# Designs tried in a protein design chat: VHH binders against Epidermal growth factor receptor kinase substrate 8-like protein 2 (EPS8L2). Part 4

Target 1, 157 residues: Epidermal growth factor receptor kinase substrate 8-like protein 2 (EPS8L2), of Homo sapiens (Human) (q9h6s3r46to202)
Amino acid sequence: MHETSQYHVQHLATFIMDKSEAITSVDDAIRKLVQLSSKEKIWTQEMLLQVNDQSLRLLDIESQEELEDFPLPTVQRSQTVLNQLRYPSVLLLVCQDSEQSKPDVHFFHCDEVEAELVHEDIESALADCRLGKKMRPQTLKGHQEKIRQRQSILPPP

## First folded at step 1 (VHH)

Design d12 (framework vhh_8h63_2)
Fold by ESMFold2-Fast, scan of step 1:
Formats: C-alpha cells, structure tokens, sequence
Structure d12 (fold): chain B 157 residues (1-157), chain A 123 residues (1-123)
C-alpha cells in the first residue's frame, strides 16, 4: 500500500511553452500570468492535487473524478512563485508527455497550504523517481508531518 | 489544426430561446476544454460559459441560470442553449477551444477561436 499526499488547490492557468506564444522560459509564463490576472477575471477551478510515488494527480473537488494524471517522469520542474499581485502562494509545474512536442506550464494557487510545502513534497517524489529509487513511506510521512504542523496555525477549514 | 465554425445565430424576441452550435474539425474534439465568448458593439469581449473535457461547466454571473453549455463528443459539436433572452444578450458569439482538458477558465488562454455567429435580441 502506497501513501498519497493530498492538497486543496485552485487551478489558475495552463500555458504551452512555445515561441509562437512568446513563452520560451518559465519566467515568460510567470509574466503572462501576472498580466492575465491584472487584465481579466480568472475563473479558478477548485481541485485536489495528489502526490504519490508514481504520479501527480488532479481530481475534481466535487466528483473526485480524475482530471489529469502526470506520471513523475513527465514532470520536468516544480517551483514556487511568491508575491503575485492577487495570489500570495503559487505552485508552478512544467510537464511534458512523450506525445507532446512542447512542455506545458501549470499554475495553482495553494489556498489552504503554503505552495512551498507542496513543492517540497513534489521535489522529494521527483528526486526519488530520477534516482531510480522507490519512495519510502517514512520519507513521505516526514513531508506530510511538516505540512500538518504548519497547517495547524491556519484557521479551521 | 483545429477549425471551429459557429452556427444557429439569428433574431429572437426578448424572453425567447435560441441554441447556437459550434462544429469542430481537424483534431480530436474530446481532448479540448471548450467555451463560449461574446462581444457586443462597444463592449469588451466576455467569456460566458466553459466546459471541460470531463463535462464540468462554468458560467459568468450575467448568464448563470439562463444559459446551458453542453458538448457532444461523438458529433464533435459544442452547444449553448440560451433561455430567457434579454436585449443585453445581443452580441457576436464565439466558440473557443483550449488544449488542456480541465482548464476552460479564461478568455486569454483559449488556443482556437471561430469566426462567430450573431445573436440579436429585440425588445
């Protein structure tokens, strides 16, 4: 039995990292998100982000149907983006499937937990995957405990 | 490349109903999140409804409760059923598609747009 971390997040945007979109770097994607959030209302989708030793999963918060599955080898980067105009805690993921010619950049507002904690959990899973290691439950539990400790200072849900 | 063609616009009296359709060709329709945007003369374009590849729907406050977005993946067609139409709903209606299945959420993120179909609601 494998353990799964679960986080409540709001999806903000997904951009294709392509020269035709003027997005050739993560910094270009961040600038586009900042411009987008200042010019128009973003309709955020509430979802659950799950982290396990095989993949990152996005689930619809109401139905719990799987919206997306990112096998860990397809996740190229995880990063936090802090001090956005409307969103203080943003997680950025760069993903590319073997069937995709260009990477995707996904942005999530972490509304109930700090993006840094979600990022640390993802980085741990990615590191173990890249090294050919199977992530141990003890390692995952350590990250989850940090998140729980920090979440305890937040207002009740 | 994905092509989108809207149809079904026309003149309708206030309080009436109308369905506009969008036919998709060139790529697998079921992989896209889809939306309807509108633009009235002298006004900004606004996204009024969105639907994910999985069928989750989103509506602007201006149309919620009156408009229904739906998709038929077998026919590669998107629909917008408009009920209780008001003169303020008069606009060119545009079909839009975006590559990422779960994200119909902003007008600036749609990758493909149609040419539009005119809806006019008389007083």
Amino acid sequence: as target 1 above (157 residues)
Amino acid sequence: ELQLVESGGGLVQAGGSLTVSCAASGRTFSSYAMGWSRQAPGKERELVAGITSGGRTYYADTVKGRFTISRDNAKNTLYLQMNSLKPEDTAMYYCAAKTHWYSPLTSSEYDYWGQGTQVTVSG
Scores: ipSAE 0.137, ipTM 0.467, lowest interface PAE 5.0, mean pLDDT 79

Design d13 (framework vhh_brivekimig_d4)
Fold by ESMFold2-Fast, scan of step 1:
Structure d13 (fold): chain B 157 residues (1-157), chain A 123 residues (1-123)
Amino acid sequence: as target 1 above (157 residues)
Amino acid sequence: EVQLVESGGGVVQPGGSLRLSCAASGFTFRSYAMSWVRQAPGKGPEWVSSISGSGGRTLYADSVKGRFTISRDNSKNTLYLQMNSLRPEDTALYYCAKYGSWYKLTSPYFDYSSQGTLVTVSS
């Protein structure tokens, strides 16, 4: 028995954290995103981001087919980026699986839901995974309900 | 095994046209965004164009907008680049690139493992 949260997001960019790309930190990746945005090289792709007790999944919004699966142990960091980009509500994920020599940094614009709420859900899932707790499905239900209530009362900017 | 095979290059005069093809195998072609990348003699790689898995979204470099058209036929697992009004500056080895998913299109990181097809624009 597990519950899945689902969010509509716009993917902005994915970078490899590699010295050859001059990206050795999250701050380097943020600077590169700003540069690409100023040069109009960002292709914003709408997709669904799902959070469950095993992984984070990206689905194609049209076909619902899985584009990526990030098992929770491979998610190294979740962070919000506020007021630094043209996009006011950005979620940043750092992911690295056992087959990768270098981490990936993923950026998402969260327009239909605040990036902070998506980040909180992900941090809850990661904490449950790290601590081995079996409270994840109940925590997820509570968090999703709060988001639904917030979206009903407060329209997104 | 993932394989990409480019074809359709050749020698043309300025103002001419060429149609490049990329035959894909070893993956579910319709599920992945695809790109064309070129490398001119003595220069680094330059991204040319990208198309989403469904074909509903296309992007072009400013140097080729209005002259080149990217398209795909998912029933044939083939990517195309229609090149019109060719210029000497378009002379390059052209590569077909696959992404793991759509989201990789915003990254300048490309898979250059394919062999490419040579386009020469000269009189």
Scores: ipSAE 0.012, ipTM 0.242, lowest interface PAE 8.9, mean pLDDT 75

Design d14 (framework vhh_7b2m_4)
Fold by ESMFold2-Fast, scan of step 1:
Structure d14 (fold): chain B 157 residues (1-157), chain A 122 residues (1-122)
Amino acid sequence: as target 1 above (157 residues)
Amino acid sequence: EVQLVESGGGLVQAGGSLRLSCAASGFTFSDYAVGWYRQAPGKQRVVVASISSGGDTKYSNSVKGRFTISRDNAKNTVYLQMNSLKPEDTAVYYCARKGYWSGEYSHPFDYWGQGTQVTVSS
């Protein structure tokens, strides 16, 4: 039975994988997150992460406004990162749509049980998508950067 | 090294137009959102306009309908076309690359150009 799963997460950071920033792998992105965390430059945002048979969606926790939509074919990787950060359990997503020359790496904090459950749910959705259903790549680069453009450019006071 | 160089500022009378350019180097320009910011004497630096890597634009309310931001990825350049200029638009205009996103904050890297002065006479 197809259903939409919903998880409470805290967004930590999103990076573009760029050689000029020395982010060419997931390990590089994790190191960058650790550096920002140690400098207290991580500002968390509470979100709802939804998993369904077509996409992963990020919604504002209060308003339910859709902040981001990742069609399953654009999700390259899902991974948990355990006990390497100030956060005990972190979900990592690598996403790239057809208009992007380089992927984005997204980090979310969730508790230990929730991170594992979210990862399992995402892997299940990705496996089902890859196994049986053809989905053409979609473009979301503009939408992702529109969200970034709407955010404050300065840290909170 | 990441470098942004602004040009095109000058002195213009109210109602006039100017076109600013920002030449970028040291990074893959097409992969980043870039924006124009301005700082008037004695005031904070504020966002004027931004353009995503995909071409989506955003404007501050004070310039919406008068200014147009655009980019040319082949030339690694972002432009700001300023029409119907007002004395209140007098400021140093800066170009900046958008950095990482964390929480509610889009963090531009601290890659600001030297700025270009725009002065609008009454």
Scores: ipSAE 0.017, ipTM 0.280, lowest interface PAE 6.0, mean pLDDT 77

Design d2 (framework vhh_brivekimig_d4)
Fold by ESMFold2-Fast, scan of step 1:
Structure d2 (fold): chain B 157 residues (1-157), chain A 123 residues (1-123)
Amino acid sequence: as target 1 above (157 residues)
Amino acid sequence: EVQLVESGGGVVQPGGSLRLSCAASGFTFSSYAMSWVRQAPGKGPEWVSSISGSGGSTLYADSVKGRFTISRDNSKNTLYLQMNSLRPEDTALYYCARKGYWSGRYSHPFDYSSQGTLVTVSS
């Protein structure tokens, strides 16, 4: 039986890495997040982030419904972003599956868990996947507490 | 079970006003940003307005800014849309929607909406 790490996170934003959106690098995406944060245009959505030997999963905290499944080979980058306005502990993921023409950049605020711990767990899973290993050490614990939060707003077309 | 029930639609003349309501149940209402989305006959959905979970922040489409006001009462699990200075082009089925996860790949940014309430602006 393989262990699954579970973390309570707040989704801040997801941007498409596309030249038409003026986001061609992670730095461009971070700059956009900072701009939205400074204008109070980010209202967070609480969710569960799960890390296992196969994928990263995002689940709705109320229903436990799967919102997204990122197979580990589709995760291109994991990074922490510190010292953001209103958000001291931010996790960044770059993901692209075979059906996507452009990568997505996902940002999460890690309230009661350090973003660095989540990042280390993800990097461990990615490294084991790349080496062809199916087991990794479980040294991180999931967060189970629900928190009161703002939701992130998606400006539609 | 997540439920959203809209009401308040009707037939009104140009320049008139209507107030829409959305009664929410089955989830922690104050934890979700809520939106109003409309769909005119034969057209795709158009976002109208959004409000944060706390009610402290609001956003409006340019087409309705200055005329519509979104609000919520978290103690009653109810979302509102006050519509003033209505125009024929505001004619549509209006839906309230719970903010869904956004990845840029989704065709619809909302994870739940209901049957809607019809607003007709006509003489």
Scores: ipSAE 0.015, ipTM 0.320, lowest interface PAE 6.2, mean pLDDT 78

Design d3 (framework vhh_4orz_3)
Fold by ESMFold2-Fast, scan of step 1:
Structure d3 (fold): chain B 157 residues (1-157), chain A 120 residues (1-120)
Amino acid sequence: as target 1 above (157 residues)
Amino acid sequence: EVQLVESGGGLVQAGGSLRLFCAASGFTVSSNYMAWLRQAPGKRREWVALIYSGGSTDYADSVKDRFTISRDNAKNTVSLQMNSLKPEDTAIYFCAKRYYGSGKWAFDIWGQGTQVTVSS
C-alpha cells in the first residue's frame, strides 16, 4: 500500500507549454529556467510536497494550507534536472488538468533529499495508479475543498 | 525584453479609492493568466485578484466586492480598481503572470511593485 510521503521543497518556477511562450518541449522549459537563474529572476517559495496514491499535493510550509492538488492522472511526466542549474537537485513535473488547454511545467529544488528520490516515489505512485484498482480518482471534490481552504485561511493569523 | 511595470500607488484615507496599473511588454496579457498580489511589512505575500486568459476573474475573500481586476488589450495593461480601502490594505502591490492550476505562487514574471498606504 502507498503511504503518504512528504518532502520539503522550494518552488523555482512554473511555465506554460505554449508556442506563444516559445516553450514547446521540456528542454525549452529547462533553458528558460537556466536563463532566469542566471539573471537572478527566480522567486522561490518553500513548501511541502506530498505524494499519495491519488495525487501530488503542495502545502504551505507554515500554515499547512493546500496550495495545489495534482491528481495522478493529470501528471504527464516527472524527471530530474542535473548539472544545468545553480541548484544541484531539481525536480521537474509536467501536469495538465482537463480544464487546461496546455500543460504546465513545474520546477522544484530539493535540498533535504535528492530530487531523484522524490522522482522515484512519484514514478512509483504513477505506476500504481496506472496498474492498480485506483485509476479514476475523484478530482472535483478535491477542487471544491481546495477553494474552501484558500478562502478560510487567507489571510493567515 | 519581457517585463511588468506597476504604477498608481499612493497614500489614501480609509474609505477612499485607488486604481493600479500594470504595463506589460514582450508578451500579451490577453493570452495569459494575470494576477495582483500584495505584501504588507512582516507578512507573507498573498494573492488578491486574478484574471484568466478568457476574461473571467477571481478574488480573495478579503477584497471581494471592493476590488475589480480588468484588462485593456489595446494598451496591453492590467488594472486593479480598489474601492472602500481599509488600513489593512496597506501593502506593496505586485503584478504577476501566473499559470492556471499552479496555485497562488506559480509565477515566472514579477513586477517591482507599487506602494499603497491607507491611513485611518
Scores: ipSAE 0.012, ipTM 0.226, lowest interface PAE 8.1, mean pLDDT 76

Design d4 (framework vhh_surovatamig_d1)
Fold by ESMFold2-Fast, scan of step 1:
Structure d4 (fold): chain B 157 residues (1-157), chain A 121 residues (1-121)
Amino acid sequence: as target 1 above (157 residues)
Amino acid sequence: EVQLVESGGGLVQPGGSLRLSCAASGFTFSSYAMSWVRQAPGKGLEWVATISGSGGSTDYVDSVKGRFTISRDNAKKSLYLQMNSLRAEDTAVYYCAKRYYGSGKWAFDIRGQGTLVTVSS
């Protein structure tokens, strides 16, 4: 039974775990992040990460509108990556919903203390979920009016 | 309220140069990656360039690499696109856009009316 926790994070990257991307493990994803960081090809986005008893949520830093919702059953792994990147404290999440054929690996920069606390909070929420609190499959991911799906242009992966 | 106001467009000859500007307000400019996107006559939207919030990282569509330079001035809350060696194919309305993350992907929100760039002799 979690109360909602809220953390200020910087999104660093999201990669698809796919052989065509040469990412078959989280170590492969970390290596790619290090490579992009060394080439200065990381585009950071500040956001709020909320942890509650149903999901992990990403919210716009200013409007607090939902950018993404990860129901706890879709979160496969939470991990910290410390002192191996230009970013000293990084949170890694592996998520896959029922509509995805491949998992996504998400990276967020946090303070060292914050990343550890966020990870612990997430693991606690996942453990509580395993105590018989069943969540329904995700039916709709976040939808924002400021995002024009028909006119949206995605940056390079 | 997010406001983005583009300026600097005009008529230029092939091989010429032009600098576009975007004045931002209503959000913490330095916290967001910013992009330039364009729409040529009769075509869809095309992403052109992105710059990180700090200005430390940039990326470009292949057709403009080496010709265009994206930059920003966080103190002035302004985004720029320096366009060199312009070609007829660069004729378009240019928009600046705040980068946004949603639904497991990145997208752009276009707020302004854009600025028209015409490359013709």
Scores: ipSAE 0.014, ipTM 0.255, lowest interface PAE 7.5, mean pLDDT 76

Design d5 (framework vhh_8h63_2)
Fold by ESMFold2-Fast, scan of step 1:
Structure d5 (fold): chain B 157 residues (1-157), chain A 124 residues (1-124)
Amino acid sequence: as target 1 above (157 residues)
Amino acid sequence: ELQLVESGGGLVQAGGSLTVSCAASGFTFSKYAMGWSRQAPGKERELVAGITSGGSTYYADTVKGRFTISRDNAKNTLYLQMNSLKPEDTAMYYCARHKPYYYGSGRYTAFDYWGQGTQVTVSG
């Protein structure tokens, strides 16, 4: 029985951390996102982001079909990014599996819940993974709705 | 179940204007990025315009300044307003739904469903 957290997010961009893309650091990726945002060349897609004891999952918002699965050991970094132009609440993930020679940097806009809260949930899952995993109570749809309701009551300043 | 139905194509004189529309059904239209692509005989399919769920737009250089993409979420309808039409704009025009995909910008954008198309013919 594992508890799964679920968040509505908008995918903004995914960049390969490669010299050919002029992206050799997370800061380079952030600068590129800012540049694309300024030019209005970001094609956003709404998705569900799930956090559980095994992985981070991206699902189609309607069908809930899995688009991507990031096993927790492949998640190298999670952080929040203040985008001062257009997207104030941005989550950044750096992921690399054993088949990849280069990491990917993923950016998501979080509009229903603060990116910091999503980031904290991910960090908690990563910490639990490193400590040999801990069973979580089953997550019910009603429980997730209560969490969402609580978040809408306490927006960040 | 999922359907995209284009309409509004036809024959137009060079320099004229035409609006094509796309009626979407079977999915939550407002949550998806949408686009218009076109294909002329003997040519590759070209993405000409796109619009995100939030309303940000993209245009191919071949149509920029002449075409305007828009959406009406209440009607589940996508539009492409085409001005200053040229014979080179003659093509079958296809409505497309953005693929739910973690690559969502620039060349990393993908579409997963297209309609049957509507023919636009521009005479010289």
Scores: ipSAE 0.015, ipTM 0.270, lowest interface PAE 6.2, mean pLDDT 77

Design d6 (framework vhh_brivekimig_d4)
Fold by ESMFold2-Fast, scan of step 1:
Formats: sequence, structure tokens, C-alpha cells
Structure d6 (fold): chain B 157 residues (1-157), chain A 125 residues (1-125)
Amino acid sequence: as target 1 above (157 residues)
Amino acid sequence: EVQLVESGGGVVQPGGSLRLSCAASGFTFSKYAMSWVRQAPGKGPEWVSSISGSGGSTLYADSVKGRFTISRDNSKNTLYLQMNSLRPEDTALYYCARHKPYYYGSGRYTAFDYSSQGTLVTVSS
């Protein structure tokens, strides 16, 4: 049971993993981000990153309107980028929806919490999603039993 | 209800100066990179300059480097373009534009989701 976590982040860049962009690997994407950072060509946008048991969500920080939704099965990779950027705390996500021919690589600066903590939370959600697929009936039964116990205490509607 | 409203266009002699302003409303201005784009008569649109949300980073087209200065006042939700040493070839309709949220990386920092109506700048004797 993964409760919704929320992090203040700055979006740094999104690259399409495409041969025409010379980005065929995560390492190529990191190299491009380093080049953009050294030339001061990174255009940041503040947003909220939410982690829950279904997806990763990006929200507008002011209105809380959803900018993007990444269902957990579409998240291929999460990692941190250490000591290669002027930003000390960078999170990298590789995402590919079934409708996309190419994966996207997303980079975020984590300001209020270390990127390592955000990465750990995402990896936990991804692992729970994978494990939940195998043990779904048991976790569902536990959840239903808790609801039944709560309903027995509350007055009937 | 995003709105971008320009002012400051006009007629100026070669070597003169103009300052364009773009008043933004309907969104948190400081969160978005902004650009100036121009379109000369009979030509396609040309990107002129961009500024990051914080104002800490600026980028200029080679044709305007050293002559134009982009700036912003986030407390007033206003974008500016100071145009100095104007040339006849600077004659164009000038637009302010908001960068597309989220996907403006990877050379897409000139991709826009909203733009103003445009203000005419004419450089002639």
C-alpha cells in the first residue's frame, strides 16, 4: 500500500531517445544535459511530482492541474545523476507509453529533498507494482477486510 | 485564460531604439520561459530571444546579439525587449510567446503554446 508522496521539483529537460537526436542511451541523454547545463541552456519549470501506487504525476505547482501522468508500467527506469551537473540533486526517469514509438528521458532537480530519496520512493512504488501483480488477491483481501472492520464501527449510511 | 498583451511598437529611424513590453495574465509567469519571435513581411517566423523563468539565463539569435536585451519583471508579470541600434532589416511584427510546459528541453525551448497578437516595428527613414 503506497500512499501518495509529493515532492517539489524543477523540470530541467526532456529528450526523446531517437537516433536523429544522437540519443540512443541514457548515457547519451546525460551527456546532452551536461552540455546544455555548461552552456546555460537549461530552462527550468517548477512543478509537483507525486508518487502513488498507480502512477507518477506531474502537477502545476500553483493550480495543481495535471501536466502529465505516467502509469507505473510505463516507467522503465529511475536513477539519480551525481556530480555531473551544477545541480547537486538530479532525478532521471525513462518513460514510454504504448502509444509512443520512442522512450522519453526526463530530468528533474530536487530542491527540497535529495534526488536519492525521491528515487528510492519511486523504486519502492515500482517494486510494489510488480509484486502486487503476483500477490494481488492477498493484498486485495487484506484491504477489503480493513474496510469491513471500519464499516462495522461506523453508523450505517 | 492565458493572455499575452503587447505594447511599444512603432516607427523608428535606423540607429534608433524601442522597448517592447508583454503583459502576461492567467498563469504563474515566473514558472515559464518566455520568448520574442518576429515575422518580417513576406518571410517566415524568426526566433529572436528567450529568457528563463527566473530571468537568470538568456539566449539570443546571432542577428540581434549585442543590440537587443531581453528581460522580465516577475513581480509585474511583464516581459521586455530593449531594441538598440535598429536596422531596416529589423522591420517585422514582433510576438511574445510562452514556452510549452514540460517539453521545451532538447532544443524545444523555442516551442510555444501561447503567443500574442503581435506589434509592428518599422525601421525606416
Scores: ipSAE 0.015, ipTM 0.235, lowest interface PAE 6.4, mean pLDDT 78

Design d7 (framework vhh_4orz_3)
Fold by ESMFold2-Fast, scan of step 1:
Formats: structure tokens, C-alpha cells, sequence
Structure d7 (fold): chain B 157 residues (1-157), chain A 121 residues (1-121)
């Protein structure tokens, strides 16, 4: 059983992988991040990244509100980005939910731990998921509540 | 190249109104949520308003019922109508594009250069 790990990270950017944006590969996304970094157009947001048996979760550092939940089956790739950015320790995640037509590429600066360690923890969780290790069933309550919250924010028809 | 160009800022008296515009190019506008953020002198940037890909809106408590965000996907624009302006609304206002999932939380992808709003007492 994969125990829940928690890491302090800074979000750098998220790109949709779409031909219309000239991002058809991870290398294209990294190139775009380098370009934004050189132009000082990266605004970092501090987050907590949690790794457990069911998913990767992003929480707001201040409020601890859940910003994102990535069920492990939706995580296509995890890797580190080294020696290409102002930030020495960068984690890259490629995620695609079944309801998305295009993948997302997420970049995080890992300040208190090496990105390699976070990456290894994620790879371990993904491997356990693939090999059919017994995991606690992911509750759908969180997803249903997120949908409900979003519906409640909508203006009246 | 991604471009976000803000306009519509200026000097206005307390109780007045302004409408800000953000013209987007170089990315698939309809695939992103759009946000307005502001930075007052000596303070950090703060979120003001958000509109999702589907048109759902959300606002910071300080501007709720005074500001209205809207988007026009045919023109690749997002607008912020600001009513009942207060001196504390004085800030540089930034347009940002962001990716959202099913959560109510958010994070930012793209930035504009900003437009100055000054509200006199």
C-alpha cells in the first residue's frame, strides 16, 4: 500500500497539448516554458502535492482547498526537467482525463525536495496501480462535490 | 506567440465605472478559463474574477456584486465591467489564461502586460 506523501511545490505553468498551440510533444512544452521563463512571464503559485494509492492531489498552500485531483489512471507521464530553467528542480506531469480531448502538461518547481524524489514516488504509485496492488477505492464524492460547487457558482438561467 | 493585451484602464472618481478588455491571440482561446488579477502598490497580485470555458463565473469577495466578467469566444476577448469603484480598487489589472479541471481551484498559464486603474476619492 502506497502511503500518502506530501510535497511543497510551486506551480510554474500548465499547457494544453494541441497542434493549434504548436505543442505536440513534451519537448514543445518544455521549450515554451523556457521561453516564458526567459521573458519573466512565470508567476509561481505555492501548492501542496500529495501522492497516494488513488491519485495525485494539488492543494492550495494557504487555504488547503483542493485545486486538482488527478486519478492515477489519468497520469500519462512523470519526468524531471534539468538544466534548462532558472529553477533547478522541475517536475513535469502529463495528465488526461477521459473527458478531455487533449492532454495537459503541468510544470512544478520542487524547492524542499529534489524533483527526482517526487518523480520516483509518483512512478512507484503508478507502478503499483498498473500491477494491480490493492488500493483503497477512490471515492467519487470529491469529484461530485467539485461538479456541484461549479454548478452552484453558475448565474441563474 | 501568445499575446494578451489589456485595455480600458484610466482615472475615475469613486462611485464611477470602467470596463476593461483583454484581447487574446496565439492560443486556442475557447480551451482556457480566463481570469482578471490585480496588483495594488506595495501589495502582491490577487485574483479578482474568473470565467470558465463553459461561462461559469466566480469573484473575489471584495468585488462580488460590483464587477462582472464576460467573454466573447468569437472575438477572443474577455471583459471586466467594474461598477461602484472604490479607492481600494486602485491597481494594475492583469488578464490571465488558466487551465481548470473539475475542481473549483485554479492556477495560471499566461499573463498580459496589465492596465492601470486609479480611483480617486
Amino acid sequence: as target 1 above (157 residues)
Amino acid sequence: EVQLVESGGGLVQAGGSLRLFCAASGFTFSSYAMAWLRQAPGKRREWVALITRGGSTDYADSVKDRFTISRDNAKNTVSLQMNSLKPEDTAIYFCAAKRTYYSSGWYLDYWGQGTQVTVSS
Scores: ipSAE 0.014, ipTM 0.294, lowest interface PAE 7.0, mean pLDDT 78

Design d8 (framework vhh_7pa5_2)
Fold by ESMFold2-Fast, scan of step 1:
Structure d8 (fold): chain B 157 residues (1-157), chain A 122 residues (1-122)
Amino acid sequence: as target 1 above (157 residues)
Amino acid sequence: QVQLVESGGGMVQPGGSLRLSCAASGFTFSSYAMSWVRRAPGKGPEWVSTISGSGGSTSYADSVKGRFTISRDNAKNTLYLQMNSLKPEDTALYYCAAKRTYYSSGWYLDYWGQGTQVTVSS
């Protein structure tokens, strides 16, 4: 038995991370969102965001029909953006499925809860999905190998 | 790569008509609901109309019902807004925007074009 968390959110924007859109990083996407916000070009849509053991789901707020399903392995990043917009707390998701050549960046205003709490729930689900992995194996392996190399230094004859 | 290019705006007298077009590229046009949104000088954006990806359903703001007609040509990746009986209060910069429609494996695409100016004056 797993528990599904559900949050009321407002979708603000989705951008493709591509050089043709001048978006090569999440910082570029945030700048784009700020620019659209200042020009009042943000069209908001209310929806439900569900977090469970397998995926993040976006549902229509009234019908609860599924609008989008992000299997946890397709979620590359979850981040909060604070005090950058007229919205006090914003959630940022970077997602890419196997059929996409480029990742997408999604922005949500979190209405009923702080974006930090939604982010923490998503990070917990992502960590569990990766079998409780708590560190990057390559980084840890490199550090351990350097320690071993230092220990194997032999004195000159 | 995603582009929305509006055209067809201009100056017209009250009671006149204009037809706006929005040429879309860089995404699967028929999979997304399309909307027209306008912004009068000094005001925030006002939603005007939406059409489903298939074209089977449409909705309109109360201020334009009976006067405006939204349509799309999915073979040409083009969105249209036929505006009849124009009023001075319709004066605004008109944008087309792409929103996802409900489907099991789609994604959200939220792009606004640069806009086309409509001015209604005597």
Scores: ipSAE 0.011, ipTM 0.273, lowest interface PAE 9.0, mean pLDDT 77

